# VHH binders against Trk system potassium uptake protein TrkA homolog 1 (trkA1), part 20

Target 1, 124 residues: Trk system potassium uptake protein TrkA homolog 1 (trkA1), of Methanosarcina mazei (p0cw17r1to124)
Amino acid sequence: MKAVIIGAGEVGYHIAKALSPKNDVVIIDKDEEAAKRADELDVLVIEGNGANAEILSRVLQNADLLVAVTGVDEVNIVACMTAKLIMKNKNGWKDTKTIARVSNPDYIDSPVTSRAQVGVDLMI
Short names: E, the ipSAE of ESMFold2; O, the ipSAE of OpenDDE; V2, 0.75 times the mean of E and O plus 0.25 times the DockQ between their complexes.

## First folded at step 23 (VHH; framework vhh_8emy_2)

Design ee2 (from dd1 with D62E; at its last read DockQ between E and O 0.92; V2 from the best seeds 0.87)
Fold by OpenDDE, fold request of step 24:
Parts: sequence; C-alpha cells; structure tokens
Structure ee2 (fold): chain B 124 residues (1-124), chain A 124 residues (1-124)
Amino acid sequence: as target 1 above (124 residues)
Amino acid sequence: QVQLQESGGGLVQPGSSLRLSCAASGFTFSNYQMHWVRQAPGKGPEWVSSISKSGGTTLYAESVKGRFSISRDNPSKTLYLQMNSLRPEDSAVYYCAKGYWRFDSSGEGYFDYRGQGTQVTVSS
C-alpha cells in the first residue's frame, strides 16, 4: 500500500520505519531536522507544510492511508480535511483513509461536527 | 564534487517516446532520493517525478502520470525517465535533482542540487 505520513517526529518516524520495508511511504515535515532524520529511511521525504493542499495533491494519488501525527492538532486535522477534499475533486483517485493524532479536549470532546464531516476517519 | 549529467533529450514528434538518463557522481547515489524536474520557456520549474533510494516508492505529477516512468540503477549511479506518449506541452529542459524535496515559505519546491539539464522538444 501507499501511506502518506504527516509529521516526522517520534511517532511519524517510527510509523514510516515500520511501513517502509513493505509499503510505499511518503513522509512530510516542515522541520528541517525532522526531515533530515526521516531521510535516513528508505522513503520519500518532503520538507514542507503537511497541511498544504499543493503538497498533498502531489503525493495523495493512489494513497491508501494518510496519517497525520505532528505535534500540532490543528495541522493534523487540517491535513486530513485537505486530503479528503482533494480526493473528492480528483476523478479516479482512491479514497484515502485519514488518521489524525489529536490531544486537545476541545477537539475531541467538543467538536464543531463529526470527525467524518471534517475528513478524519480515525482520531488517535 | 557532486555532479549530475542529464542526457537523452532531443527533438521528437508527438506520441513518440524518449528515455532520459542522469549520470550521478561525487556522492553515494543510493543514499539519496532522486527527482526529475522540468522547466519550459517562460514558466517556472515543474516537478515531474520522484523515486526513493531503493526505487520502491515513486511519485508522478498528474500531467505525466501514466506516461512517464522513473527508475534508477544504483550500481551504475544512473537515474532514468522513460517518457511515452509525448506531447508538445512536455517540451522543456529536464533536470535531474538530488536530495529530499523541500518547500520554502512561498510554497516553491527545490532540491539540494540539480544538473545542467537536457532539452526535450516535442513538435510535429
């Protein structure tokens, strides 16, 4: 499968490391040091904003999974949302499953709407 | 010293095929993801394709998806771009680029190093 990982911190790095031997993996992080570390793996690394629609549109084609696990809840949510929107606008693209790491109770316990409506299939 | 030398460009008719090569030297080729970018007259650089260190993961711009194929031979330190079903809009200077993909604050993508390029012209 193809996985797009947003965030190359501890969690993202290890997810990429675990997936990369048997899967296509793209990992995105805006932090230079995180990107450099991720480049130790046999994956495609992008140093940039993982919630950026332009960047995501370049990597999401045929993606089975998007895992947004940056240290910023909003980035993770926006990345998932953006991914879903991109897929809806692209004919023939796979329906990428989106996972967002979210720790803020404001988003978990008092969301403005359902996770699905904002493009998050799974919140962790 | 890092060196990337593109070759294989030329003048071809629409619908034809062309294979570009990039000879790498001055660095451990297999330790770097590689890319093709192109630039047409009057336009900014356009990302074309990316390939991971081992070649297991590839990405393509929508404009070339299904027509172009990126590959690499690590023992010979050579990157390839097979271009099929060429179109006039594929006309550009094609560059081989080294390193992971970076985006600046303006959203512009760049790489650590790229070659001098090879001219591809598709015309009837």
Scores: ipSAE 0.917, ipTM 0.952, lowest interface PAE 0.4, mean pLDDT 95
Fold by ESMFold2, last read:
Structure ee2 (fold): chain B 124 residues (1-124), chain A 124 residues (1-124)
Amino acid sequence: as target 1 above (124 residues)
Amino acid sequence: QVQLQESGGGLVQPGSSLRLSCAASGFTFSNYQMHWVRQAPGKGPEWVSSISKSGGTTLYAESVKGRFSISRDNPSKTLYLQMNSLRPEDSAVYYCAKGYWRFDSSGEGYFDYRGQGTQVTVSS
């Protein structure tokens, strides 16, 4: 399995650590210290904006899963939306599943309806 | 000090294969992601491929996917790029790079360390 993780804070780091022994993992964080910590794992680390379309397009090919778990709900949602838009424009790419951490209850809705309209397959 | 020495370039005809090597010293090779970057005359650097510490996770630029293969041999501290089906558009100086991929605020990707490069020229 190939997973792309947006956010290398507490949540993202532990997801990457759990997945890396048996899976291919790419993790992205704009914060230098977070990227440096994640670089201790057997994963590919990118220091950059995980909602940036150019960065995402370089990592999403053959990805099974995108997990956006930064501390900023809006970045997580935008990263998933951008990923779905990229996949629509690419021939032969997998239909990557998108998961966004959304902490603000004002953004939380039904798991199967409103989130799909913005490109998030699952909110957590 | 970090030293990266690329070799294996040359002048070849279209459709040929070349295998580039990057000999590393001055750091614990197995602790770092490694990459290939190329630069054609008059152009900016272009990322080609990345490989995780163990070699388990790889990424390729779309322009080279299916033709190039990145690998590493951690005991010999050597990074490789197998380049098949070479085209004139692949002509460039090829550099190996050490460390995780960084993106600045303008969206430009860069690496902290790269070697001197090896010239690959594919005649037209």
Scores: ipSAE 0.792, ipTM 0.905, lowest interface PAE 0.7, mean pLDDT 89
ESMFold2, look of step 23: ipSAE 0.785; ipTM 0.898
ESMFold2 (binder alone), look of step 23: mean pLDDT 82; pTM 0.818
OpenDDE, look of step 23: ipSAE 0.901; ipTM 0.945
ESMFold2, fold request of step 24: ipSAE 0.781, 0.782, 0.780; ipTM 0.896, 0.899, 0.899
ESMFold2 (binder alone), fold request of step 24: mean pLDDT 82, 81, 81; pTM 0.813, 0.807, 0.804
OpenDDE, fold request of step 24: ipSAE 0.914, 0.916; ipTM 0.949, 0.950
ESMFold2, last read: ipSAE 0.791, 0.768; ipTM 0.903, 0.892
ESMFold2 (binder alone), last read: mean pLDDT 81, 81, 82; pTM 0.808, 0.808, 0.813
OpenDDE, last read: ipSAE 0.917, 0.911, 0.914; ipTM 0.951, 0.949, 0.950

Design ee3 (from dd1 with Y110W; at its last look DockQ between E and O 0.92; V2 from the best seeds 0.85)
Fold by ESMFold2, look of step 23:
Structure ee3 (fold): chain B 124 residues (1-124), chain A 124 residues (1-124)
Amino acid sequence: as target 1 above (124 residues)
Amino acid sequence: QVQLQESGGGLVQPGSSLRLSCAASGFTFSNYQMHWVRQAPGKGPEWVSSISKSGGTTLYADSVKGRFSISRDNPSKTLYLQMNSLRPEDSAVYYCAKGYWRFDSSGEGWFDYRGQGTQVTVSS
């Protein structure tokens, strides 16, 4: 499978490390030191904002999974939303499944908030 | 010192194939992800393809996917780009690039090092 991981902190790094032996992995982090550490893995590393549409458009082709696990809920949610918008506008691309880590209880699914979470298939 | 030497370009007809090579020296080739970038006269650089350290993970620009194939041979320290079904818009100088992909604050991507380039011209 192909997975795109946004955030190369502790969680994202270990997901990438676990997946890379048998899967195609791209990992993205805006922090230079995090990107440098991830570059030790057998993955493709991009230093940049994982919610950036230009970056996402280059990595999401044929991706099975997008996992956004930065320390910033808003980046994680926007990355998933942006990914769905990109895929909607691209003929022949998979409907990539999006997962966002969301720590703020005000953003977690409820009858009131579920409409605001466009583009996130799963929150963790 | 790091050196990248591209070769294999030429003048070909539309629909032809070419195989580009990039000979690497001055660093441990297998420790780095590698890329192809191209630049046509009067245009900015355009990312073409990327490959992970082992060759397991690849990415392609939309404009070349299905026609181009990136590969590497770590024992011979060589990166390749197989270009099939060439079109006039593929005409450019092709460069190989070393290291993870960086995006600046404007959203433009670049790499820390690239070679001298090899000219590909696709002309009726």
Scores: ipSAE 0.764, ipTM 0.882, lowest interface PAE 0.8, mean pLDDT 88
Fold by OpenDDE, look of step 23:
Structure ee3 (fold): chain B 124 residues (1-124), chain A 124 residues (1-124)
Amino acid sequence: as target 1 above (124 residues)
Amino acid sequence: QVQLQESGGGLVQPGSSLRLSCAASGFTFSNYQMHWVRQAPGKGPEWVSSISKSGGTTLYADSVKGRFSISRDNPSKTLYLQMNSLRPEDSAVYYCAKGYWRFDSSGEGWFDYRGQGTQVTVSS
């Protein structure tokens, strides 16, 4: 499978490390040091904003999974949302499952809308 | 000293094929993801394709998907770009680039090093 990982911190790095031997992995982080560390793995590394639509549109083709695990809840959510929007606009592309790490209760306990409606298939 | 030397460019008719090569030296080729970028006259650099260290993961710009194929031979330290079904809009100087993909605040992508390039001209 193909996985896109947003955030190359501890969680993202280890996810990439675990997946990379048997899967296609792209990892995105805006932090230079995090990107450098990720570059130790056999993955494609992008230093940039993982919620950026231009960057995501370049990597999401045929992606089975997007895992957004930065330290910023909003970035993770926006990345998932953006990914879903891109999938809808691209003909013939797979539906990418989106996972967002979210720690803020304000976002977890949303009484107004489902997580899926905002482009997040799973929150962790 | 890091060196990337592109070759294989030329003048061809639309619908034809070319295979570009990039000879790498001065660094451990297999330790770096590699890329092709191109620049047409009067236009900014355009990312074309990327390949992971082992070659297992590849990415392509939408403009070249289905027509171009990136590959690498780590023992010979050579990067390749097979270009099929060439179009006039593919005309550009094609550069081989080293390292992970970086994006600045303006959304422009760049790499730590690239070669001098090889000219590809597609014209009837």
Scores: ipSAE 0.892, ipTM 0.940, lowest interface PAE 0.4, mean pLDDT 94
ESMFold2 (binder alone), look of step 23: mean pLDDT 79; pTM 0.802

